Miniprotein binders against q58433. Designs and how they scored, part 7

Target 1, 377 residues: q58433
Amino acid sequence: MLFMKYEGEIAIGPVHPTMLEPHRLRLFIEDEIIKEAELVIGVNYRGIELIMEGLPPEKISILSEKICGICSHIHVWCNVTVTERGCDIEVPERAEYIRAIVEELERLHSHMLLFGHAFEVLGFETMAFRAFMIREPIMQILGEITGGRAQYSCPIIGGIRPRCNIKESKIPALLERLEKFEENLKKLLERTVNDPMIMSRIKDVGVLDKKTAKKLHALGPTARGSGIHSDMRKMGQVPVYDNFEFEEIVFDDGDVFSRLAVRFYECFESVKIIRQGLKDLPNLDKRIYNPNYELKEFKPIDVYNEAQRGQVYYSYGLDENGRVRQVKIRTPTATNLACMEAILPGHHVSDAELIIASCDPCFTCTDRMIVVKENKI

## First folded at step 12 (miniprotein)

Design pe14
Fold by OpenDDE base, look of step 19:
Structure pe14 (fold): chain B 377 residues (1-377), chain A 93 residues (1-93)
Amino acid sequence: as target 1 above (377 residues)
Amino acid sequence: SKITIEVTIELDGRTYPFRWKVDSPLLLRYFLRELVEFLKEYGVEEVEIRVTAKSPEEAKEIAEIIKRILKEAGFTDIEVRVEGDEVEVRARK
């Protein structure tokens, strides 16, 4: 019996060399069962950190936007926050509100993209199409606010760009769009949970138990799907979120369903946050940028935020010449993929793509799963 | 060459444009069926569909498929325009 060792390489990485998160999972398969999984981290954050080293903080923002095609905002926001905290720069409340609104819109479109992809992987093309259709209005809102569909360039040191200021006259229309989005999302959710074929493919599949998730330091919805409270917005790391009433969504079962469900229900919380933010905006001071700051030397400080995939971390200092030093950047993807690597063994190969997708690796960066049949002659 | 599909949907007084590319007429027919199901589910009363086909002959076939599917979906006012390899369909309930 010729044991065909199937090495499936799932390349999860950008085609564009400027994007940070090409990860590959190599699957060693015997009799259609995954025996071993190997995570290959394709991009060393060290490369970008080295490029950032010695640059002015204003130039780092441009580089941060190129890190991820679908989460550019969070990287820029984290980046500018380091300088703002290190230099004691006051950021106008209106600017922080808009930063949060844009972030939650980024979360929404990213989660909808994941749902679309998950349905494609499941072979539910109708549901995939619906998810992508529901996503498009969010992309339009982002475009209207930021002037860009993918690279928003909203945060700057001391506030936001003038073009990103949300006009009061636009708020009613934005609220209406959000209401319709929420309605459509409810319909999509209802169809998903009431489809036994979908549910059979995602329940009790790819279980990441709470103990393993803690041990491997799962982050964001991957951690929350395994019953771990892990949200920087709720942990006081991002103060603007203290102005909003929302829930941390946590599920206990640790399966594909739980990781998807966290994101589904988190979309409703994101809508709540945006709705509150938009309602409060007219009552805030009109200032969106603090021009009255000086850059000063400071030692590296830690800044955390909560991207759609989980905790993002930025750290650097400024030297006496106003140059960035000792840059460190961490994203949740590598950690969450390592969790999937750990749980993949013992699963049927047909579940591999879904299990991996359930931790939301950067799909704009995900190249095709290549199953390499090595015929060992 | 891919068939390009542009769909414009009006929902709650707002216009939403969507763009897809499909590799085959079979995938296009599948997409159009799914689109119609979507339109029904969300109560869409007006739709515009633009398709760039691979040939004028294919464009005519696509136009007939779209017209049929929309009619089956309950659209009563259907305008179809075919120019070269481009199809434009506007439909209202």
Scores: ipSAE 0.016, ipTM 0.324, lowest interface PAE 8.2, mean pLDDT 83
Fold by OpenDDE base, fold request of step 26:
Structure pe14 (fold): chain B 377 residues (1-377), chain A 93 residues (1-93)
Amino acid sequence: as target 1 above (377 residues)
Amino acid sequence: SKITIEVTIELDGRTYPFRWKVDSPLLLRYFLRELVEFLKEYGVEEVEIRVTAKSPEEAKEIAEIIKRILKEAGFTDIEVRVEGDEVEVRARK
């Protein structure tokens, strides 16, 4: 039996032009059916951890922001949270609200990016365009709040940067823009679920069964698409989210449809969170930064948050010299790659790109990590 | 051979290039209708469309389709250039 080894680059839609080292997909194919899959990502988390070792906590935050192109905020937020907890630093409630708002905006634009790519893979170019255009208002809001579309630099130890403070006078216009976004998202969803051609390509395709998902420790929307509860915001790991009413979106079927549907419906929950956060902001204390803190020695503390792709983990301690020690970083992508490799076998080769896309691997994380490594060389 | 469509929009002082390939003039018309709805929705006042057709005759037909759809969208200043199998359209409101 001639195994055709297909070595291909995973097509990352034009939306991630910064990717210098694509994820390499190796497919072992027999009669157009995938028998085995190997996904190689150029991410060296251990290298980044070693670079961070012995640095001041402020410096590792700067490095964390550079790890991911589309989830930079969550990395910085997790990083500063370790120091804040270890040093018993009070973070103003307004700062935590803004951190959550920015995170949910990051989630929205990332999911819209994925939808655009999924529609491109499906051959629905018009719907891909629609998804990308629906994404732009979110990118504009992020730009207005943070001063940047990809590098927000919002969290700092003890709060947020002054430029990231949301002015009350902007809230009505932001709410209107969110309503319009939600309406357009609803129209996109309705068009998607009512198109039998789309639905036939994504239903019962690329099934990750619940047992396998649990065995592989699937995280985030990949886990939730297989009927597994996996949301750190609901598990009490991120206290600011206790101020918001929202649902964890879970589907049971484990197919491409379920993984996409989790993200579609989660977008509405993100809008709900942002809307609640914006409405509450005027009533909160106006402080956005606590300047009254001292760094102290502490043993490594575990911090969890929920990125658009799932659980993010940061851990480190601070020594007597104010240097970070025993740095550990874990992102959901590495875990979800094993899920993709488990799903792909038995499927037609033409479904491979769609199956991978439905798990939403973080491609931009790879490039930025390599660039950080090269700049130290 | 697919018809290649490149759309460049200017929104909030930024330029956004989009590239698509469609198999038929019918799909092109569908795409352009959706494009126009988006241009209207996002308040885009200037659009550039470049199309590579399969023939000069098809290019002329595509140019007329684009021109019609952009007019229906409320664009008033429409420049159309056809060179061989390539169509370039610039439109402003």
Scores: ipSAE 0.015, ipTM 0.316, lowest interface PAE 8.1, mean pLDDT 81
Fold by OpenDDE base, fold request of step 26:
Structure pe14 (fold): chain B 377 residues (1-377), chain A 93 residues (1-93)
Amino acid sequence: as target 1 above (377 residues)
Amino acid sequence: SKITIEVTIELDGRTYPFRWKVDSPLLLRYFLRELVEFLKEYGVEEVEIRVTAKSPEEAKEIAEIIKRILKEAGFTDIEVRVEGDEVEVRARK
């Protein structure tokens, strides 16, 4: 019996080379069927937490922005929110609106990146190209708002950076670009669902049942693909979202299709949120930053938000010297990958990469999933 | 043995490579048809296609299919080379 060990290396980690411990999935394969899967968690947030310990909260924000190239905004937003809540710092409503708009743009480009990658894994390179081309306008919008494509640096304690202020004169052009994005996304969806070759590879494949998803504490779109409500925006954890009308997208089948479909339909909800936010902005107070805050000592406070991958958690306190203490950071990636590890056994090896990709592990922009085929004789 | 399809397009002054590995002539025809739709959608004016077939006979059949599909896509200048099991096609509008 030729046991082929396939080691799939998923490089999930901070952009900083010193912290890049990629998650590895070791697959034990017999006759092209996965018998066992072993997830080796590389990214230890403990290392980041230790570096953050004893620093000023402003420096924590700078470090958090560098944790992930795809979800930098949500990390920074969570960091500043801890200090803002702990110190009772009022954030101008306009600043919170812009934070939400930038987050939903981050969600959009991240989902489009996943779709592109999923099509590459499936071998549909032209569909991948379509997804990446649809993503580019979102990246341009982010660049225009924040001044950068990867590091937005939008949130600061007490508000947002002046460069991230959305001028009323730019709103019509932004709305037009969003409309074009939505039209192209609809076309991509239609092409995907009407292609039986694509659908045969994603439907009824990699099923995470609701019971298993609950047991393993699946989060975000991974949980929602298995019929579990999991969205911090709807659970009252991010108050600014109470100003917007949008739906939590949930599917019940728990397959690769369902996990992708949750994200596809969620893109339309993100567009709705951005449109509402942009529409309201002209009527809000023009302040974008509260300059009149004082840092004070506080015990660790829990902050939750909903990243593109699911629940993000930040917690820390400030000591009498204004230094961060007891830093805790949790991301959904490890828990969602553990769900994929649990369901991989019994599947054909050719589906492994797609199943893993369907939980949207934080792919560093540079690292493709390398399936190292070690023929262990 | 898989059939390898390599496609290079020029769009907005940039070169983009595509690569497919297919195990059947049916899949080959499917991807070639999708490619044509793609080329039309994005207004691609120049395309290079390289295919490694399983046999010289299959290479000739593939070459004819590609030529026909590109012609349907509106390409007028189509150069086809078949060498053994390899097909090279260059097309311009």
Scores: ipSAE 0.452, ipTM 0.815, lowest interface PAE 1.1, mean pLDDT 87
Fold by ESMFold2, fold request of step 26:
Structure pe14 (fold): chain B 377 residues (1-377), chain A 93 residues (1-93)
Amino acid sequence: as target 1 above (377 residues)
Amino acid sequence: SKITIEVTIELDGRTYPFRWKVDSPLLLRYFLRELVEFLKEYGVEEVEIRVTAKSPEEAKEIAEIIKRILKEAGFTDIEVRVEGDEVEVRARK
């Protein structure tokens, strides 16, 4: 590269029919060093919240699914939970278990997608391929359970769709496939940490210290990579998870390696959760749906869950006609991108894409990282 | 002034492309080593490799390296074509 001033822009975040533009990060570069970074908010959740106002809660699930193509289950789960808690609807234990199993499968495939993308950004194409191949069996399992690989609607108000009930006869094969996934994940981790070429690109790079992470309210693995306990599943916010033995994964160094390592070890914890859930299912009552509920008026209820990228927050109430009111939806992407904005200055431009990707924005939902403006005098 | 390596494999009826650009002998050896391990790991039966070298002399050297590496990976039907700074290799077990 020449010794010149450059400006680049990266389009980041979910691309959705009801959203006008993804987030953008503008980079101001001198001598191949990032001097400034500027986050330009393009995603407008206010628009989708407004569209949801006045709709039946069942229709909100369809819109919630569209917010994020790779995390659609968690959004639908949050939505039905708001109505269930607001209307005091009992959900069968088996349905809650299957909701959690599907969410942990969603976490697995999403983390594997990030690993594949991170390796692509670094130019490690064989490692990216390995990540995608390890991911594929998880996508197949999701398709078998839910009928959809990417936009799968498992939760419904009061339970799960009958299609999503996991038959006992299928459990041994699912457990074997999970064991194989776990073995391949371990190999991928070992290849990564034992490869000096890979480690030189991710260790001590893109450091988000704990103080900055707290100040900017980092969430999810971004926060947990910087020493912050932030997992809604361990903080009493998602009761079904109290039935599973698993650990919150936290690293202290705040570098790209730490944010990836959190996700690597979270995958092992997700396998533990899924295995426990699958083994418990035969011992649970067979009900997967509560048909005996009535919707009622309620004032806004707050619901939290842990998506792959961090906390997801849903709040709304129902009016006297059973229509959704006062919708608020929050996801971690914008907050975590603000953390990346803060730490990018001082880094070599060659690290920019990796640092940004390491907070797991919906980066794969955009088609560009380009130079937007050239500042030359 | 970089070496371009393009690899195409067939696996389970699907074609998968890989591409690297390298500017040093260390990176070249690194990616070729990783490719061989990958081909063995996934039991790849057919592979096509295209290299654009920095010079015709380098192309000939790289062609011999690739031929040796593919033989060590268990490929026995190896066809190599070198034209100027371009190398094309097709291999089958």
Scores: ipSAE 0.379, ipTM 0.785, lowest interface PAE 3.3, mean pLDDT 83

Design pe14
Fold by ESMFold2, look of step 20:
Structure pe14 (fold): chain B 377 residues (1-377), chain A 93 residues (1-93)
Amino acid sequence: as target 1 above (377 residues)
Amino acid sequence: SKITIEVTIELDGRTYPFRWKVDSPLLLRYFLRELVEFLKEYGVEEVEIRVTAKSPEEAKEIAEIIKRILKEAGFTDIEVRVEGDEVEVRARK
């Protein structure tokens, strides 16, 4: 007799015809309880790494921007940093500040998008709407600074794009808009934690204990929700952040609530960073670009930064002709999905999408859980 | 076995739909109260609510609940239609 479990498939991650396939989590379900989960890795950085081999480093930035539509800035920033450190290129302080400000704006809009998605998954549509409305002003600010809502990255080797320079005259309005965002974020957080209907769906659900998180190498807010310090900005990997007073946010319970709470409080820390950065800009030298840098050969070096989802890693060198060699790129999504894979068994199938979403994998929902009836032959 | 609630609001020249399926009086009260707070918070001036109840008697009861809640939210022009199991409410401030 041939026996097949109930099974379903959820497509997760970016879907781009020329670069990336989505990850998939296959769920094997009996009586609406998940018995087994299997992660099928879809995103293949080997192909992207091969395309990048032998290109000038400026072209790597263009490709890096295309890896993720909601985190394009961090990828470009990570890429230019490899070349800058390998060639010992001094980047103007103003440019580094603006890079950080744009990245923290990216963190804000990305966290708000996750909150909206999580509320949608749970059926709290008015809460999802609130999250999206709070997010929209951040997208507008990014568009004003960078010229693009989808392609809002600003770093170039040695500085930032001239369009991305923040005019001093705009700073008071930006600070006011940021304050309004912060007020609305406080309200959203209060509504969430004070609502028993919401809390019953996220508290003590999808627990990733610290031991499992360490064993599976959880990253970003997924790790920080399980009691693990993992923020590249606090580990000396991104020097500009030494100029800002902010805290690494860590929760210990490892549930969906904890992973969301890390993101909520990270938004407040991002506001603090952006506010400090904006207030400091008038006192910085006005240079935003080092036009006199020289590329030189260097052996592969490792660069880490902290994306909204966790650690992003870029490594490559330049050969004597200024061409990129030995490219390696890693992002946190696959390892964080492996953590979700490990904890899904034992949960009711109705919680599956929420648990998976809680590691923030740029979720695309395959609405149909494919249920294959058990056939006896 | 569930009550279907469809809500349409207009805000900033755009239309936003919300949809709920409710299987208990607790959930019904929760979503209607949350909706009222939402309408007040965003200054929504026009809303349309469609409910498919489990019975004609339940439809009439829900229509009265929605009418009272919309008045609490400051809506003064409330049109209610109840036809069989269906409720349609249109409200303007």
Scores: ipSAE 0.439, ipTM 0.813, lowest interface PAE 2.6, mean pLDDT 84
Fold by ESMFold2, fold request of step 26:
Structure pe14 (fold): chain B 377 residues (1-377), chain A 93 residues (1-93)
Amino acid sequence: as target 1 above (377 residues)
Amino acid sequence: SKITIEVTIELDGRTYPFRWKVDSPLLLRYFLRELVEFLKEYGVEEVEIRVTAKSPEEAKEIAEIIKRILKEAGFTDIEVRVEGDEVEVRARK
């Protein structure tokens, strides 16, 4: 049967001001069934990598913060870590704890945003409202710690920005606010899993089996929803996380439900990490910055961390003049969208937006799904 | 043909609209029940509901259902108007 040519565009998620062209997913449909999907890559990290070439590493931090408005902290953390490891710069333990706490807060608000948008896509507007209301206190906490809701990263080479230090006097209130978040999250989860109308839309839909996930190199919750253990926080790649007791969340069925469930349960693990970190802070040395570092030449090194969407990778070296060379930056969005591209054929077009959203693509850019239908001859 | 449900609530000085389009009695009852749970959970003091039913008979049935669930949610000042296939409900605590 010949595909009819049809082209339409569906915006995925809210629009943010960015310079980056969003990814697009073209759908070729016949009788409301997706016959083929084609990913059109919008973001080209070559341009960003080229802009970073030859800059001092302090300038790379500023640029890396701008790569993603929702996940700016993880990018800055990865960047400073490359230089810190390459130059053998000691980072105070308190600074590493606060870096992790802010990253877990970033994971919480990002997962809540995804839940809200997934519910909107499904038409469950009261559930979407609940998700957004649960998210707001986390945004407030981030703003209080870092000075910005959108640009809330705290790492600098050798430590954290001084204003990002968490005062002992504020810890009891933060713990209470976190407990309230946890209570509300539990209610949201219970409403979701006990609701047959919601479950019928997400269970057994958009299945990415383990074999395909491995072949296409799925990352993050997309991979962990398909039975793949890959959390950089548990794999020894981010040493500060060795101080916290938490579990890697893995589901095996590979459906939309599994990808969302990984994120739901990761939120509870993030709460555990933040709580432990906050309780430990009073017992740590008070130093948050090492001003006595020297930049030196080093060959490119690889740094991995776990963003809310999955593995983030930074690599570069410094030349003899302290300038960044051979920059490589990889994030999970493009590969995870490729996984969704592979599984979309055979689904009803009404499920497409949900399936695509379930890998958590960049919501700060307009992602577009273009429906293309070939003419019958 | 679908039933359209438009809901406007007032919460903390802001107005929030919700809209559903449903094609079955099961889905209609689902969203109305979800609405009542939402109104109770957030302590909503004022709500306006507009329904465009498939027929005048269905409109009358829906109006009774909405009145009952709003009473269950604690609303005491409930004004219901049914005209043709249209239902308008205003409720305050």
Scores: ipSAE 0.333, ipTM 0.753, lowest interface PAE 3.6, mean pLDDT 83

## First folded at step 14 (miniprotein)

Design pe17
Fold by OpenDDE base, look of step 15:
Parts: C-alpha cells; structure tokens; sequence
Structure pe17 (fold): chain B 377 residues (1-377), chain A 93 residues (1-93)
C-alpha cells in the first residue's frame, strides 16, 4: 500500500523573535484523506517568561505588547492588571471603560480578519475583500484612539495613556462609524448564511463535539462553537464588563459554521458594548490615570481576560525590590489548535486549512500551509 | 481543466487583484454575479479582467457574459479581446 505521506506544515506562531519556533501542523494524508495530524507546539512562553523574570513591571508591559500582533491590547491589559491587583492600585473607571472599548475594537478587527481569511480559503475572494474593507473603519477608530495601528499601548499601570483618552467631541463620529460598520457586517452575514455554496463548505465540516471540546479544554469561540460557556467577561473575571449589557454567543453544532457564527454574532455584541461605553463616558470622572500608587511585594496572583481567541492568563508576583517573579502566561491558541488536531483525521485535505482557520490561529505568523514533501512511503 | 479568472480593480488609487479558479459552470456564474454586485457596491470605475477558458468557444461565451455584466454595472468603455482560450477585458466608466 503506497502511503503517500503529504507533510503539510502550517507555521502558526507569535511574531516575537524570542518565541523560537512557530507551531507546526503536520498532516499525514492517504488518498486525499487526512489520516493523522500532528501538532508540534513550538511556542514556549518559557522564553518570554524568562526574559520577564526579574524585570520591573513597567518593562514587562512593553514585552507583553510584542507577544501578539493581533491581540497586543489584551496582553498589555492582563499584564498591568496583575500589578494593579497585587498592589491594590485603584484604576479610574474611565480608564477601565476605555480599556474595554479598545478590547472590543481589537476583537472586531480580529474577527473581520478571520472572516476575510476564511473566505480566501474557501475561494470567495470578493467576500474576503468585503470583510477586509469592513475591517478598515475599525482599524481607523483604533488608530484615532490609540495613536497607533498595531501597537496601541493603551493600558499602563494605574490607567491609560493620555493619548488614548476619548474626547467627548469625537463620540458622535465614532458612533456613526460603528453604525455603518454594523450595517455592513449585517449585510455580510446575510450574504454568507443565504449562500448555499458557502454554507455547504462550512456546515457539518470539522465537527468538534461538546464532549471532546471539554476533554481538550477548548477556549473562547472554539469552545462556544461546541456549546460550552467560556467567556471570562461573563465569569466576573473582568469587572468593567459588569457595566455593559451583552450576550455570550454559543452554538451547539461544533462545526466550522458554528465557530464562525459565534464570532459573527459576537461582533454585534462587541458593537453593543462599545456603544454603551461611549455613551457612558461623558458621565464618568475625567481621571484616566492614578498617579498615586506604590509598588508592593505580593505573591503570584492569577489574572484572566477574554481575548478574541479565548481566555488569556497572566500570573506573576513582585519581590521586595519591585521585580517580577514567577511569570506565567497562557494563551488559548495551543489548546484550540489541539482541538483541531483531534478532529482533522477523516476529513478531506481540501478542508484542512478551513478547519484550522476556524479556531483562529494567529495568522500574522501563519505562513500558509506549505505542502513540504510528498514522501512516497 | 479549471477556468482561471483574474480581476484587477482600482479603488481609491489602490489596485486590488482577485484570482479565481473555477471548475464548474455554476461556480463561474456565481463568480460573475458576485463580481457584478461587487463592482456596483464599491463604485469601481476601472476594471481589468483576464480569463483563461477551456476552449476558444468557451472564451467567446465568457467574453459576452463579462461584457453584459460590465454594461449592467455601468461601464461605458469596454474593450474585449479574445485570443484563443484567453479573454482580456478592460473597462472604464
């Protein structure tokens, strides 16, 4: 039996040079069917954790921002939150609101990027273009608020950077842009769900059943697509979200459609959060930073937040010298990729890229699936 | 054999290339319908389309379809060239 071993390597990794090796997914294919998938997790956060060890918390914030190009804000926010909780630093309510607004904008642009990529993988180039065009206004808003397109650097210990303060005079224009975004997103959704050609490629494909998702500890939209409640914003881990009315989006079917649908409908919830945040901002205290804090020694504490891909975890302590100790960082990517690894066998090779994309691996570092070698075994 | 369609559009001074490979008449029709909607929605004023068909007869049929679509999209200056299996279309508003 001529086993044609197609080794496709998908390099999935963080952009940070300290992260030595991207995740590699190797596919073993026979007669165009995936027989085995092997995920090699190359990203050892150990490297960045070791670099962070013994540094001042302010320097760690700079390093955390560089971990992921798409979700830089959530890393910085989680990082500063550890110090803030450990040192009992009061963060002004306005600063927390802006942190949440920026996070939901980051979620929006990231989901739109995924939709664009998913449509590219499916061969629907015009739909991909639509998704990317819908994304641009969000990137512009982020640029206007944070002063940067990629590195927002919005959170600092005790609040936000002064440049990230949203002026009341800008709120009407922001709301108008959000409304236009929401209308365009609705049109994109309607077009997608009413297209039988698109739906046939994503429905009942790459099914992660609820039992398997639980067993493998799926996170974020990957878990929610399999009927698992998993949102740190709803679990009381991020208190600022208690000020907002929004729903956790959950689907039960566990297929590619469900994982995409979770993100589509979650975008509307993100818009809702941003609208509420912007509406409340004028009524909040004008303080955006607490200058009166002292760093104190504390034992490692656990901080959770909900990135676009799922739960992010930061933990560290401060020693008597104000140096960070026992740094631990976890992202949902490896766990969710392991879920895709588990479900890939039995699928046609043409669905592999879509199935992998449906867990939203960090595409800034994913070189496209390169079929490396046809080994005739 | 796949039909290859390459579309180049200009929006706000930026050039965007699209590339499709279709193996069925249904996919071709779908693409062309979507292209029409896309061109209308984004107010595209200049478009270049290159198609590699399966036969010269198919190329001629595709050229006529594209010409019709571009007219429906509001293009007034449409240049169509068919050479063998290849179709080149340029259109401006």
Amino acid sequence: as target 1 above (377 residues)
Amino acid sequence: SKITIEVTIEIDGRTYPFRWKVDSPELLRYFLEELLEFLKEYGVEEVEIRVTAKSPEEAKRIAEIIKRILKEAGFTDIEVRVEGDEVEVRAEK
Scores: ipSAE 0.159, ipTM 0.658, lowest interface PAE 1.7, mean pLDDT 85
Fold by ESMFold2, look of step 15:
Structure pe17 (fold): chain B 377 residues (1-377), chain A 93 residues (1-93)
Amino acid sequence: as target 1 above (377 residues)
Amino acid sequence: SKITIEVTIEIDGRTYPFRWKVDSPELLRYFLEELLEFLKEYGVEEVEIRVTAKSPEEAKRIAEIIKRILKEAGFTDIEVRVEGDEVEVRAEK
């Protein structure tokens, strides 16, 4: 052969009876240097869209929770919003505030989980422990509001579930718990950036330059770590966020450090949003649900929101029988993995798992990376 | 082969495991120093450390280092067992 030959494939990951398949992660290496990568998520969105076709919109919410176990709230929120806009259903302001508060709490715990995982991948287990301990109070708050891990989301068409209505008497304690979280997050950040052993593994590693990020349509913190301004919450796509003062966090260097730093600082912005939302709740109308609506036929409309990993997109219509038609669902994971796939060549194989993890793909919870070595010819 | 270090701590009745694989003296020193700071920060009262070293001689050396670190962290009840390449240390304040 006149050029390098790539051979071999091993699929590793759980096989589920659900609509999800294991991710396919292949690295083609020579002398421990990555020559080519193939990173494909196991989620078949075309198959999911087909299964959802013809169902009532309430059933779409249940299936949407199954797409991503860590970000199920955003999917349910997107789904109810499609129906609400298509049927011209007014949603009480208090319900939209609580939807946003829950989403920002999900952003906090999800970012902390990623920090813990990144530290584990690097072998900094005590730092991972610190991240998980800081995360635990946020998980407890979410459980108190939403009723537990099996019921992640509070949106329903026209409002929120009654259990998710935050009692005014609980707000002072919630604010105090958030303040403690913020203090601990600051300490974790300072310890990270002041540790040369950690920094040597994340600074100037896995660089995704702005041109490549734009070409491959990077989303969320992956894009914002490469200098791209793109946050659905700041672009008028999620109107409730206009009520909150917060900043879009952008870094320019595109390395693993930058993608993690975006998430670190986004946690501080999420705290600001939650604090403002909690302080405003006592002054809002007490309604959490609009009982005066009727489902009706509508042509497909587009809904965008900003999940922890980036943009989520839902589109569908309802037919004359109230059945969902022309479903389109897009999440950032496939696009962001394509960005990591493009930058992996040239890196040492020992950096691969960190670089892939830095875009926060779902497979870090259920799947393992597959290393495929080149046969020597 | 690599040195494997497993640490188990107890906080509020819950057990938290850590595992390191190290292949350089620099990494070994780094993780042992981080462990010391961690034990002080969280006020850990009970710890178990298991090491699989590269040789019996290295196991004995590492056991002495861990004993010194635990004393610096304030542990006074330290039990050390070294058998071949294996080290087991249990410590309580």
Scores: ipSAE 0.288, ipTM 0.735, lowest interface PAE 4.0, mean pLDDT 82

